VHH binders against Uncharacterized protein AF_0307. Designs and how they scored, part 6

Target 1, 238 residues: Uncharacterized protein AF_0307, of Archaeoglobus fulgidus (o29937)
Amino acid sequence: GSAVDYILEKNFGDRFVKKEFKLWPYYENIKEVIKWIENESDAVAFSSHTARLFDSTLLERRGIKIIPIIFVRHPIIRIHSAYHYERKQVDIFRPGPVIARNTDFKGYVEIRLAIPRQEFNVSNFHVFRLADMLHGEKNMKPLEKALIALKRLPFIGLVEEFEKSMTKLEETVREYFPEFKASVIRTNVQFSPDMPLEERLKIIKNEVGKDFYKKLMEINEEDMVLWEKVVDMYKEGF

## First folded at step 18 (VHH)

Design g23 (from a25 with S99A)
Fold by OpenDDE, fold request of step 20:
Structure g23 (fold): chain B 238 residues (1-238), chain A 120 residues (1-120)
Amino acid sequence: as target 1 above (238 residues)
Amino acid sequence: EVQLLESGGGEVQPGGSLRLSCAASGFTFSDYAISWYRQAPGKQREWVSVISSGGSTYYAESVKGRFTISRDNAKNTLYLQMSSLRAEDTAVYYCAKLAYTRGKTWYDYWGQGTLVTVKP
């Protein structure tokens, strides 16, 4: 997220804006997000961790073309990174940071699961977020929605293929902003950028133990399917 | 067979203290996070607190600073120390074992509950 924000800020300056929203309920979220986009008339780039996805036709009907910029990554690495990120957050009013600061990674996952919340930070997060694009489809499974969303999105980034993703991002955005440039080095606070994914996963597996690691993978099975699909897309020249 | 059995409930005056226990059997107790829930008359079940397998704790805002969750792995027992009890704490208290498969909930086993009544 930070890398993309940097790119957007670098390219658009004051025309780049950030805002956070309440996640629930869904329709209230997107209502506020849409209003935000409409009211920021001078802005062209918008960043939010809490803005939920929606059918782009909602904005198109209002004369606004939107290009969602979404990245996916291996779910285990995602969760691990989220944990470390939240540990550094100073906002003590949010449960996530409070939990992260008071427990290890395994405990973080357990506690996040235990609390009855509608947040999916530690379980199939990417799938649920992408599924919002088809929120109106009440009888469709989240994974199915997410896979359809992949086909509809003009861009999908893969963190494990960051450079290729940047190239794709430039290509996508330059259609509308010809001078757009995505030149940022990927940063990882927990691992060396050159460390292979398998080694990172091994470290985490050793940290939490084989049995818990297996459980962690199981609760992220749908995200794994999604991630593998995106990996294949990039391998095939997406 | 997995079993959870709550005990320690009873009547107590406002401002009083009570300690609940949850005896666990049929699984490796130390490997699982366990939560306390409560259900007041006419209300929905409410999450109270959780303790991770590693002993990390988290509390609902309504009980924070008053309740303490703990565990004794050697005894396969979960505890809830309640202090500064209020009338609104009146409820049946349940312990629940965390599952790592999402069904209806993230929990696969529940106790039968123990009643706590806070009244003058």
Scores: ipSAE 0.846, ipTM 0.958, lowest interface PAE 0.4, mean pLDDT 92
Fold by ESMFold2, fold request of step 20:
Structure g23 (fold): chain B 238 residues (1-238), chain A 120 residues (1-120)
Amino acid sequence: as target 1 above (238 residues)
Amino acid sequence: EVQLLESGGGEVQPGGSLRLSCAASGFTFSDYAISWYRQAPGKQREWVSVISSGGSTYYAESVKGRFTISRDNAKNTLYLQMSSLRAEDTAVYYCAKLAYTRGKTWYDYWGQGTLVTVKP
C-alpha cells in the first residue's frame, strides 16, 4: 500500500521502482513481472498493485531472492477504505475510481460484483491474492491455497497491528539490508490509524443496512477465516 | 418463481435505435442490481451494463455513450435504450439478476433473451 511504498522510497530511493500490469491472464502477468524484475538491474525494491503473486522458488532458481511484502486487513474495512480512497481520485479513469465517484458504498459493491473479473475487489480479495502462490494447484480450493501461502511467506503484515507489523518487517528485511528502517513511517502522522475496529464496522453496518451487511460478510467468508488466522498469529507473537 | 422476460428486440438500420425491456417477477426487484448481457453468434456472452439497487449505472466501453440502462421499480422493469447501433451490436440480449452468493457466476437468474439485428 501507500505506507509501504513510502517506507521503500525512503530506504531505497532510486533503487525503488513501481509498475502496473494487466491482471489477466495469470501467466502473462507473471511473465511481465519477472521480466520487470530482471530488467531493473539497479533496483532492489519493487511495488505494484497489479503484480500477481507466484512461487518465489521460480526466481530463486535464477539466482534472485524475493521477499513478498503483503498486508491483510479486516475484509469489510478494506473494501470500505478502498471505496473512499477511490472516490477521491477525480482525475483517474480506471474502473474502480469511476465506479466509486458515481455511487454510494452499497452500489460500489454491487457494481463491482456485477462486472466480470472485478468481483475479487469486493469478495475474498486477500484469498484471491494469496492463492496465486499456488496457482498451478488445480485440485485445491482457494482458501486452502491461501492458508498454505500464508505459512510459506517470509512476511505477512496485519494493518490492525501496524506497529507490530513494522517491527516484523524490519526484522525480515534487515537480514538483507541491515540499515533498513520501517520507523521512518512512524514520524509521519498522516499514516497513523484512527478508530477502533468494532466501531468502524458498526458505522459500515448502519451505512448499508443489516441485510446487505450480512450478505457482504457472506461473500467475504474466506477472507474472514484468513484474517482471523493472521490476527491469532499476531496475538501469539510469532 | 423468479422470472425475467426480455422484449423489444428486432431489426434496425445502422445508426438506429431500440429500447429493450426486462419484466421481472418473483423477487423484490428494488433490492437487486440487474445487468444486461449480450451474445453474438459464435461468441461468448459479454457484459453490457449494470444498474445498482440504488440506481447507479456502469457500462462496458463498447457501448458507453450509446446505451442507457434504467429501471422502473414501480413496474418491476429494467430497460436498455440503445442508440447509434452498429453491426457489432447484433446479438441476443439478456437481463440477469445479481446474486449475493457465489455460484458458477454472480448471477442466479437469466432471461430467455431478445434478438437485436442491425442490418449491414
Scores: ipSAE 0.740, ipTM 0.912, lowest interface PAE 0.9, mean pLDDT 88
Fold by OpenDDE, fold request of step 20:
Structure g23 (fold): chain B 238 residues (1-238), chain A 120 residues (1-120)
Amino acid sequence: as target 1 above (238 residues)
Amino acid sequence: EVQLLESGGGEVQPGGSLRLSCAASGFTFSDYAISWYRQAPGKQREWVSVISSGGSTYYAESVKGRFTISRDNAKNTLYLQMSSLRAEDTAVYYCAKLAYTRGKTWYDYWGQGTLVTVKP
């Protein structure tokens, strides 16, 4: 997230903006997002936590080409990072940050699960967000949607393969922006950038306990499938 | 078998206080977050408060500052201390056990509820 934002800012300067939208309901969200994009004359890139994915043809029909930049990561690391990120947020009007500041990681997950109408960031979040690209397919399972979306996306980043992802990102973006450069060292606010994934997971497992860790994995099984797929893609030379 | 049993409901005047209890059995109480819900007549069930397994709490805006959720793990009991009660607090109050498996909801067990009536 932050690393990608930095890259975009570095490349586009003032033409990169951060923009948030009302997350729910979906169609209202994408309507607002599309409208914003259509009317935006200066920005060429934007970062958003709330802009939901949609079929890019909706913009293409309007003469606008869009390149979604999506990264996936191990779901446990994702949730853990989200927790720490939200704890640092000054915005006390959103439940997420308030919850994060009010409890430890385990409590954060529990409370986020317990409260209705919350952003789904603690259970299969990646699958949920990617599935939005096929939101119109009502009879398709979210994971199936996500996997199809994965194939349709011009780019998918893997946080655990950040450098390779940057190479792929450059390749993808340079088609439209030839001077685009993505060379940023990945940083982690909780762990050393060089710390292996397994070690990070072990630390988190020790933090929350074996049983809860198992539960975390269970409620993120779909994200694990998605993540493993992306891992395989990169192994195969994506 | 998992059981949740609410108690402590009754009739109170506006501005009054009431303490609800939820007795839990059939599972390791201390390992689970538990929420209070309420359902007013003719309205949908609404979330009131949650307490994590570790004792962290969060409240709906409508009850924040007036209600206090707590738990006694030794007694396997959840509490809801209600103060400054309002007519709008009139509802059947339910305790609900959080699940880490996804069903229709993130809760796998509910109590039968206890009625709280706030009226002059």
Scores: ipSAE 0.847, ipTM 0.957, lowest interface PAE 0.4, mean pLDDT 92
Fold by OpenDDE, last read:
Parts: C-alpha cells; sequence; structure tokens
Structure g23 (fold): chain B 238 residues (1-238), chain A 120 residues (1-120)
C-alpha cells in the first residue's frame, strides 16, 4: 500500500511480490531471505517489512545483483505515522495495532518501550535496520554501522524529499531496467502534503507535550544523526 | 530518591485472587508508565503488564483476562489485581518505572519484589 510498492507494482506487475519472513534471529532471517531470492524465478522485485539487510556480497557471490530500496524520514514523523497506520488496522490483533487502537500517541510510545521486544520501532529504528548490513561487526556502534551502510547502499530515499528521491530511484534502477519509471503523487493521511516538516513537528509536540517530546527526541538521537546526514546528501545534489 | 515498594504477596490456592500494590515515591508518578514483572523460581524475569502515564494498559498473553493493572495517581500507587491464579503464576512480582534512556533495559528503577505462591 505504500507509494514505493505502487511504483514497483506499476513497473513490474506480477513480477512484484510482497514477502514476509521471521524477523528474529538475524542470521535465520537473512538465510531465509537469501534462500527465497535464490529460488524465486518469477519475481524481480519484492517488498518486505521483515527482510533484514545484509551484505550484498552474499548474493553477489551467487551471481545475484540486488538493489535495496530504503527510505528514511524524520524519526518523530516516522513513529507518529506508524502509530496512525497501526491504529487504522482494524481486526488485526498484533501488538502494534492493538496498542495503537487502545491508546493515544504518547501512550503508544510508552507501552512500546515498556514491552520487552526486540523491535526498535519507537527508538532509533532506521539506525537499527541499516546497521544490520554490518551485523558481523560486533565492536562497532550501531550508528557507525548505519552510516557505513548508508555509504554502501546504491540508493537511499528521503521521504521529506520524495520527488528528488524518485528521480534518484529511477536513475539507480534504470541501470538494470531502462524503462523503469517512478512517478507518483505522494499522499499523507495525517498531514497535508504541503505542510512543512516544522509545522508537523509542532503539531506533534503540542499533542504529546514539551517534556515528552524532548524525551522522544532523546531516544531517537541516533536516527536524527542519520536523518540529518541523508538530508545533507540531498541538499548537496544526491 | 526514587523508591518502589511492592506489597500484597502471599500464599493463595489455585483459582484464588490476590491484589498487589506498588508504592512509588521520589518522582512525579503520573508522568511515567509503570510495569509489573515477575520471576518464577529457576526462570528468567518476564514482563507481565504495563500501564501508561495516561492509564492505557497492555498485558502479556499469559495473564490476559486474569490480571488487571491499575494506578491511583493521587496515592502514587500501582496495583495488580490477580484472579484465577494458577500454579505457574508463582513468582516474585516486581514493579518497574519506565525510563526514557536506553540502558540494559528501558527501566531505571525496580522494587524489591513481593512473593506470590499459588499452591493447594
Amino acid sequence: as target 1 above (238 residues)
Amino acid sequence: EVQLLESGGGEVQPGGSLRLSCAASGFTFSDYAISWYRQAPGKQREWVSVISSGGSTYYAESVKGRFTISRDNAKNTLYLQMSSLRAEDTAVYYCAKLAYTRGKTWYDYWGQGTLVTVKP
């Protein structure tokens, strides 16, 4: 249902599929993902919430080229959007949607922090997921891993620069699929598409209060560093 | 100084009920989510339930429908009403204050615990 999924479906039709995997543990996940990719003969693109990143050389050694399509966004907006998305998921009884439907945004964050899960969806989520690419580096900090991963990725999208991201995506994918086209109108269900980021953040800040907003920013400091890096990349003409 | 003090533990027969309390002090109680944990003999500590600062609740599957978490902000007290108790509910029960800084856990303060024993 995402804009990227729409783009992939539009370009590849039945050769685009959605596929989910067991998220934990990491090595089991990537083993399953790699196995699936190796045995998939029809699909050329797939979307997944659970496929974890890994060193692309693992597939390249097998003669397979892969182009990860990752988007980052301001962490507060990400979490807020996730809350609203899950809140609208009726008749879904996973913890996220259940929590979201039964609490406000602040409560959603609190409860998700409180429950011992291996998910980092409300704290430095992007850093966590990008760091997977360097999972074998046990002595390296997650943010450092994520920044290295950022440099190694053939593409990184910025939601706040969606149009530019689509252009970059086309350029990246067209190397292998010359007719690939990424042109969609982005819609935001929570905010007007024309609303500036600062205004969105202000609304959220008012919603949760100054003190909690500060805490929310603190637990997402690494994601902020990552996000700012990507913002700078796009400002420089990435 | 932040303090959490659990009480209300004891022995109870299967199918029985028990109400635990956690008295909090040293911080603005109403601003924080608080969880109940338990640790059975020979087992790891497990999360039981949480109540948000706003009063929203969530439960582990093992206790859902049997336990009720609540709070009285005026009394700075957290409660756990347990019903339909089972032998497997036998454990030391802890209350834990949520923190917004990631350490080993998302909690910065724990009580000393109160023992609940469910046996015939």
Scores: ipSAE 0.843, ipTM 0.953, lowest interface PAE 0.5, mean pLDDT 92
Fold by OpenDDE, last read:
Order: structure tokens, then C-alpha cells, then sequence
Structure g23 (fold): chain B 238 residues (1-238), chain A 120 residues (1-120)
């Protein structure tokens, strides 16, 4: 997210870069990302929408330590936010922004579901993202992979607990960068930062209707499990 | 029972036009997005276009600017207006109802298809 990028930029300046990769095929993406990291001498942090999560041991074996920074949020809020974000992107002709600019939120979800390889953006996105870490496990369900990945990650952020997440992030990063400061800058263009999650969800439910909302929840059932797990982690003092 | 029935296929010369129809029944047509797919001989099925329940449209790059998807909710009918047809557009065209429950695919019902042949 933009907030995390801001924090990274603030801390690392020109040593923070934004880098995108070819998303498919999976193995090519991972190879490219790893190769880029290995050959990158100036940047110490990067943000990417397309870099797939992989087993960090691949880099550690090569003497490179990497700290993935991943945030999860309620899947409906995530999708809704993604829609609004992409809708504001002008002159970008990727499917997401194009679709978002030309339809409402409901339509956005429907169209993305309908297009091959686009459905993951609106259905269990976080689960699949985390599951990439264990892509080699062919007999394991995505949710199972995601939960294992969750345990292996040095950090996991929860947007609904942003302040606590920043504290945890700071703690995690300071091991390697002692001066790292994670400022709490939450920019929510859609909702007041103080608006309870339930109220936000209610608004979205009213926007799309009860029936579609139910469908939206159903297609994100695995993400809900993952999200709830992370919520519990933070409640327990993660 | 949900039914989708394609029609309008036929033989057409390159550069020609053709309009396909998909008649839907057995469900609330207006509540669902519907896609067109096509399958050329010896090739995999390819997504062509989708129209949302609200009427928003999106197209595969291969047909963008040439094909137009539309729907008439009052008639429970989906349309595909094809123009500037090319030989590579030759295929059996299918309409597919979007499902909001993940199965093998995000579609739960398909039509039988209608053949479009583009040749001199």
C-alpha cells in the first residue's frame, strides 16, 4: 500500500524503488525477482504488485536476507479499496484499471471473475498470494499453504490494526536497520480512519446489495479464514 | 432448468459481419454476468467478452474494436455483434453464465455453441 511505500521511501530515500515483474508464468516471475534482488546493489527496499512471494531460504542460502512486508485486510475492504484505487488510475491500460474506470464496484467484481486469470484479484487474493511461497507443494490446498507461509513470515501486517502493525514492522526491520521508523500514516480515501470495520462493511453491503454481498463473502471464504487468523494473532499480542 | 441457446452462426467472408444471440432461461438473467467464449478447431477454448449484470463490457484484445457484446434483459438475450471478421475468428462460439461459486470454473452453465466460419 501507499502508506508502506511512504514509510520505506522516508527511511531509505533513493534506496527504495518500485519494481514490477512479469506475473506469469510463476517460475519465471520468481527467477526474475530473485535475479533482480541478487544483482541490485543500490536498493535496499522495493515495492511490487507483481513480485510473487517465494521461499526466503532461496536467498538466504546465497547470503541475502529479505524481509517481506505483507499486509492483509478484510477481503471485502481490500477488493473495494482496490477498485477505487484502480478507478482513479488514468491512462493505465491494464485490465484492472480499465475495468474499474468503466464500471461500478459490483461490475468490477463480476468482470474480473469472468476473465481468466483475473479472478484471483477479487477472490481469495491474500490466500493465493501467500500460497506462492509453497508453490512446489502440489498436494496441498492453497489455504493450507497460506497458513504455513503465514507462520514462516517474519512480519504480517493487519490493516485494521495499522498502528500495531507499524510497531511490529518497526521492530522487525530494526534488527537490520536500527534507525528505521515506521510512521503511522494511514491514508484512507474511502472511509474515515476511525470508522469501525463493521460500519464500512455495512456501507459496502448497502452499495452492492445483500445478495451480492453474500456472494462476495462466499468467494472470499478462504481469505476470511486467513484474515481471522491474523486478527487473532494481533489480539494475542503479536 | 437453466438453459443457454446460441444462434446466429454461419459462414461469412473475411471482413464480413455476423450477429450471434444467446437465449437464456431458467434464472434471473439480469442478475448475472455472461461471457462469450469461442473454440477454434484443435485449439483451446478462448474467452472473448463479458458483460456484467449492470451492462459493463470487457473484451479480449483479439476482438477489441471489432466485436460488441450487449444484452437485452427484457428478452433474456445476450448478443455478440461481430464485424471485420477474420479467418482466425472461425470457431464455435459459446455463451456462459457466470457463477459466484467456484467450481471447476467460474461458470456454471454453457450453451451448446454456434459455429462461425470465416472463409472466402
Amino acid sequence: as target 1 above (238 residues)
Amino acid sequence: EVQLLESGGGEVQPGGSLRLSCAASGFTFSDYAISWYRQAPGKQREWVSVISSGGSTYYAESVKGRFTISRDNAKNTLYLQMSSLRAEDTAVYYCAKLAYTRGKTWYDYWGQGTLVTVKP
Scores: ipSAE 0.844, ipTM 0.957, lowest interface PAE 0.4, mean pLDDT 92

Design g23 (from a25 with S99A)
Fold by OpenDDE, last read:
Structure g23 (fold): chain B 238 residues (1-238), chain A 120 residues (1-120)
Amino acid sequence: as target 1 above (238 residues)
Amino acid sequence: EVQLLESGGGEVQPGGSLRLSCAASGFTFSDYAISWYRQAPGKQREWVSVISSGGSTYYAESVKGRFTISRDNAKNTLYLQMSSLRAEDTAVYYCAKLAYTRGKTWYDYWGQGTLVTVKP
């Protein structure tokens, strides 16, 4: 997210780099990502929306230690935010922004589902992305992979607990970069920063209707399980 | 029982026009997005266009500007107006109902298809 990128850029300056990749095939993606990390010898912070996760041992074998910075949020909020973000991307002619500018939120979800693409943007996106850490496990379900990945991660952020997440992020990164500071004022374009999650969801539910909201939850059931797990982690003092 | 029935296929000359229809029954038509697909002989089925429940449309690049998808909710019918037809448009055309449960695809019902042949 933009907030994390801001923090990284603020702390590392020109040692912070960003790059996007082709999502498919998986092994080609991670090959390019690893190559990117290896070749950027002066960089210490890397940001990408399209870099797929992989087993950290692949980099460790190359003498590189990395700290993945991943945030999860309620899947409905995630999708809704993605829609609004893409809708504001004027003069971008990728499918996402084009669709977002041409339809409402409900239509956005429907059309994104209808187009034969395996991006998982509107359905169980977090589970899909975390499951990549165990990509070699062919007999394991994506949710199971994601939950195992969650346990292996040194850090997991929860957007609904942003301040606590920043504290945890700072503690985690300072182990390697003692001067690291994670301080940023969170801004939300769609909702007030102080608006409770339940109220946000109510607004969205009213926007799309009860029936579609139910369907939207159903296609994100695995992400809900993952999200609830992270919520519990934070409640327990993660 | 959900049913989708395509019609309107036939032979047409290059540059010609054709209008396909898909009659739907067995579900609340207005609540679902519907897509057109096509499959040429010896080729994989490809997505052509979609119309959301609210009437928003999106097209594959190969048909953009030439095809128009529309729907009549009162008649439970989906349409595909094809213009400037090309030889490469020759295929069996299918309508497909969007599903909200992920299986092999995001579609739970398909029609039998209607053949479109573009030939001089």
Scores: ipSAE 0.831, ipTM 0.949, lowest interface PAE 0.5, mean pLDDT 92
Fold by OpenDDE, look of step 18:
Structure g23 (fold): chain B 238 residues (1-238), chain A 120 residues (1-120)
Amino acid sequence: as target 1 above (238 residues)
Amino acid sequence: EVQLLESGGGEVQPGGSLRLSCAASGFTFSDYAISWYRQAPGKQREWVSVISSGGSTYYAESVKGRFTISRDNAKNTLYLQMSSLRAEDTAVYYCAKLAYTRGKTWYDYWGQGTLVTVKP
């Protein structure tokens, strides 16, 4: 579980539900997600790793107001964390965990790139996920879509500014849930919570080597643009 | 110049075995993951297997337990050992070099392919 899931569970208890979906095709995914939200009448908080983003107006037409909670982080840290998370999973029928358990981080990235794409988890993942909001715009570039989505979202969290993000989350959610509190102690199994980003990146760079690290950054250039935008937002007092 | 050259294809009976090779040149072979693909007549190209630069392997479900991918970095050669061959394994087999560049595919070079025919 993520820190956000913990917060939601703490605040809403049995009214917090989790579910996973097939990622493809897009329209089938969001159809199932919308049905899920509609059918869980007693739930108020929903969490999923596979629910794809869509225009909130789809739910508003059905009388449901939704607040998407999305966090972005440095793409290298994101991928590294995903590797370690999947490596600890025991489901042998899912490719991610199988790959992660049978290779190192570099190998994990290579193999995930080599297999036909389904999740984009090692290359511009955040851009891919945010771009889903404008899925119907077929002639627009993914990064452009993601940046528009960023402007339309009522909330965007930055993992590197977690405390500030929590404050913003509370402000956003309390309009509808006055008792909502977003205070948690973060734990990281890979790095100390107090470790600076640059130090974390240095460790990973040493792990994979400077050449591969450079390649890894190159395949995540769009995510870096998105990440930097969010970083600037928080610096400017978002 | 990067080059990939597949060999070892031929005709084999169902249940038989065949070993394919892919000779690589023009790049540091040991630094790259390499995949096998195949394309049957009238069908789309299908991913078969990959071996990472570090030697980790992964397979498509359709070939898992029957095919083995390996590499010899000293010889700059990729291998695919095929066993328990089936009619549905009939295809042109390609080796492909993984690319870390932005593009439509994650492969920048392909061989010309070698034909494998499985029939009685």
Scores: ipSAE 0.797, ipTM 0.931, lowest interface PAE 0.5, mean pLDDT 91
Fold by ESMFold2, last read:
Structure g23 (fold): chain B 238 residues (1-238), chain A 120 residues (1-120)
Amino acid sequence: as target 1 above (238 residues)
Amino acid sequence: EVQLLESGGGEVQPGGSLRLSCAASGFTFSDYAISWYRQAPGKQREWVSVISSGGSTYYAESVKGRFTISRDNAKNTLYLQMSSLRAEDTAVYYCAKLAYTRGKTWYDYWGQGTLVTVKP
């Protein structure tokens, strides 16, 4: 995300690198991601919107330890925010921004669901991404894979608990980089959190109508399970 | 019960035009996005275009600029205006209703199809 990229840039400077990849097919994606990490021998922080998650032992056997920095957020809020972000991307001709500029939010969801390989952006996005850690497990459902991945991850952030997430991030990263400071984001007003979750959800429900909002929740119910698990983890302290 | 019935297929010359219709019944047509798909002989079924419940449209690259999807909610009818037709547009064309359920496919009802043949 923008906030994480800012933190990494402030802490690591030119040792922080970014790159994007083709999402499909899975094995070509991770091959290129692994190649990128290996070839950037001077870098210590890597950011990509299109790098897919994989079993970290693939790099550990090559002598590289990785710490994935992954956030979850309420699935309806994530989709709505993605719509508004993409709507602002003028002169970009990928499907998402084109669709977003030419429809309302309800239509954005509908069109994304209709197009092959575009639906994961509006249905169970976090489960889709996390399940990639266990990509080779054929008899396991995506949510099962995502919950196992969640337990294996050294860090998981919760956007709704941003301050607690920054504290956890610092704890995790300082094991390897003692001077790491996630607090740099707190001094940047541009990245400050918006209105309360319940207020945002009510606005979205009003925008799309009660019936469609219910359908939105249904097609994201696995992400809701995942999100609720992370919410509970942050309430209990872990 | 939900029904989708395509019509308007036929033979046409290269460069010609044809309009397909999809008559819908058994559901609140205006609440749903509807797509056109097509399947050429020996080929996989291919997504062609979608129109949202609110009337916004999106097209596969192969038909962009040549095909226009539209809907008439008062008549519960979906249309596909095809222009500048080519031999590779020869296929059975299907309309499909978008489902808002967690299925393996996002379409719960399909029409029977209408054949479009573009002469060599």
Scores: ipSAE 0.720, ipTM 0.908, lowest interface PAE 0.9, mean pLDDT 88
Fold by ESMFold2, last read:
Structure g23 (fold): chain B 238 residues (1-238), chain A 120 residues (1-120)
Amino acid sequence: as target 1 above (238 residues)
Amino acid sequence: EVQLLESGGGEVQPGGSLRLSCAASGFTFSDYAISWYRQAPGKQREWVSVISSGGSTYYAESVKGRFTISRDNAKNTLYLQMSSLRAEDTAVYYCAKLAYTRGKTWYDYWGQGTLVTVKP
């Protein structure tokens, strides 16, 4: 996210680097990501939208500690936000932006679900990405892999609880970066609360219709399980 | 008893045109996105194009600008207008209904196909 990138830039300056990778195939992706991390010997913070998750012990045995910074968000809200973001990318000819500019939200979901290797963008996105930690476990279902990954991760953020997430991030990295400050302050948001999650969902349901909204929830039911687990963790104060 | 029946295939010269049809029954056609796929001899099935329930379209790069997908919801029929045909377009063409329950793919029903042969 841009907020997290801003925090990393403010804390690390020239030691913060960004790179994007070809998402497929998985093996070539992680090979290039690992090379990037090893070759950027002066960097301490790395940001990518296309770096896939892997078992961090691959680098930890070589003395490189990896602290993934991963956020989850209500899956329907995430998809809807992605649609609106991609519509604004008018000079981009990748499938997402092209589809988003030429459809309504319902059509965006339908078309992305229909195209091979596009469906994860609208179905169980977080489960898909987290399950990559256990990519080689052939007899394990994606949700099971994602829940194990959740337990192993040193940090997981919740977009709906961004301030608490930033506090948790500071705690998580303090051993290695005691001066780290997650000082994102949304001045004036405190006086006018964000639209409640349920109201945002109601607007989306009205936009696509009740029957399609039900289908949209069904194809994201694993992400709902994952998201609710993280919500409960933030309520319980982990 | 969902049924998809393709028709309109045949033999054509390079540069020629064909119009494929897919007659649908046994479901509310207007509620679903529908795709065309094709399979050349010895190749895997290849996605060609999709039309959403609302009529929006997207195409594989290999056919963009030459093929046009459309639908007539009153007749429960999907179409593929093919123009500027090339030898590599030779394949059995299938229509496929999008589902919201994943099997091997996100499509639950397929037609039996119609053969398009583009002469070398």
Scores: ipSAE 0.734, ipTM 0.913, lowest interface PAE 0.9, mean pLDDT 88
Fold by ESMFold2, fold request of step 20:
Structure g23 (fold): chain B 238 residues (1-238), chain A 120 residues (1-120)
Amino acid sequence: as target 1 above (238 residues)
Amino acid sequence: EVQLLESGGGEVQPGGSLRLSCAASGFTFSDYAISWYRQAPGKQREWVSVISSGGSTYYAESVKGRFTISRDNAKNTLYLQMSSLRAEDTAVYYCAKLAYTRGKTWYDYWGQGTLVTVKP
């Protein structure tokens, strides 16, 4: 997200690069991502909203070690936050911002769900993204792939446990970059929300109505399983 | 029983116009987003447009500016106003009700379709 981009920018400056890609088809996406990483030989930090996750051995055979930095958050909160962020992108003509500027939140969810290849933006987003680590495993369901990916990742952040996530991020990255500081994000109040999760969910439920909220939870039930797993990990320490 | 019934198809010359209708029954029409899809001969079904329960719309790039989706909740009817028609618009047009339960597709009910033929 934007918090990760801020951290990477402050730590790596000109050695931090960003790029976006076509999401489909999968194998063309990762081909272009790998080319990007190889061609940016002076860069050490890479950010993209549209680079898909892949088996790290594809770059390890080329002498490049990858440390994915991935955060999860409550799926309903993520969708609502994406809606409000995208509404503010007035000069952007991609589907998300166009839809967000022209609908209320309920309409945003409905329209995104209705358009082929757009539904993952409002249904099981985190499962979709993590399952790509095992994209070639055709005998496995997306949630199963995502849970395996979760166990293999060197880092997973939880937006609801922001301070703990920053500590774990520092621990993970400092093995390779000893001066790395994730704490720089604390000086930016934009990234420090002050409302309890339960209260935010109640506001959203009242906004869309009980019946639609129930459906919104149902179409994100796999993301709820994934999110609850990460919550438990942060509650119990790891 | 949920029912979706398309009408208004026919033959038109290039550049012509048609208005398609989709009459809905058996569910609370105003609670659901509804889409138009089309299927040209020998091709897969292709999404055309959607209208949300609140009346907001979005279009496939191939029809943007030429097609207008609308709904009349009092009459339980979805419309597609088509203008500047091209040979490439020749297809069977279907309306489809958005479902909020995952299946093979996000639509649980489809109409039987209405044929639009744009002559050479």
Scores: ipSAE 0.748, ipTM 0.915, lowest interface PAE 0.9, mean pLDDT 89

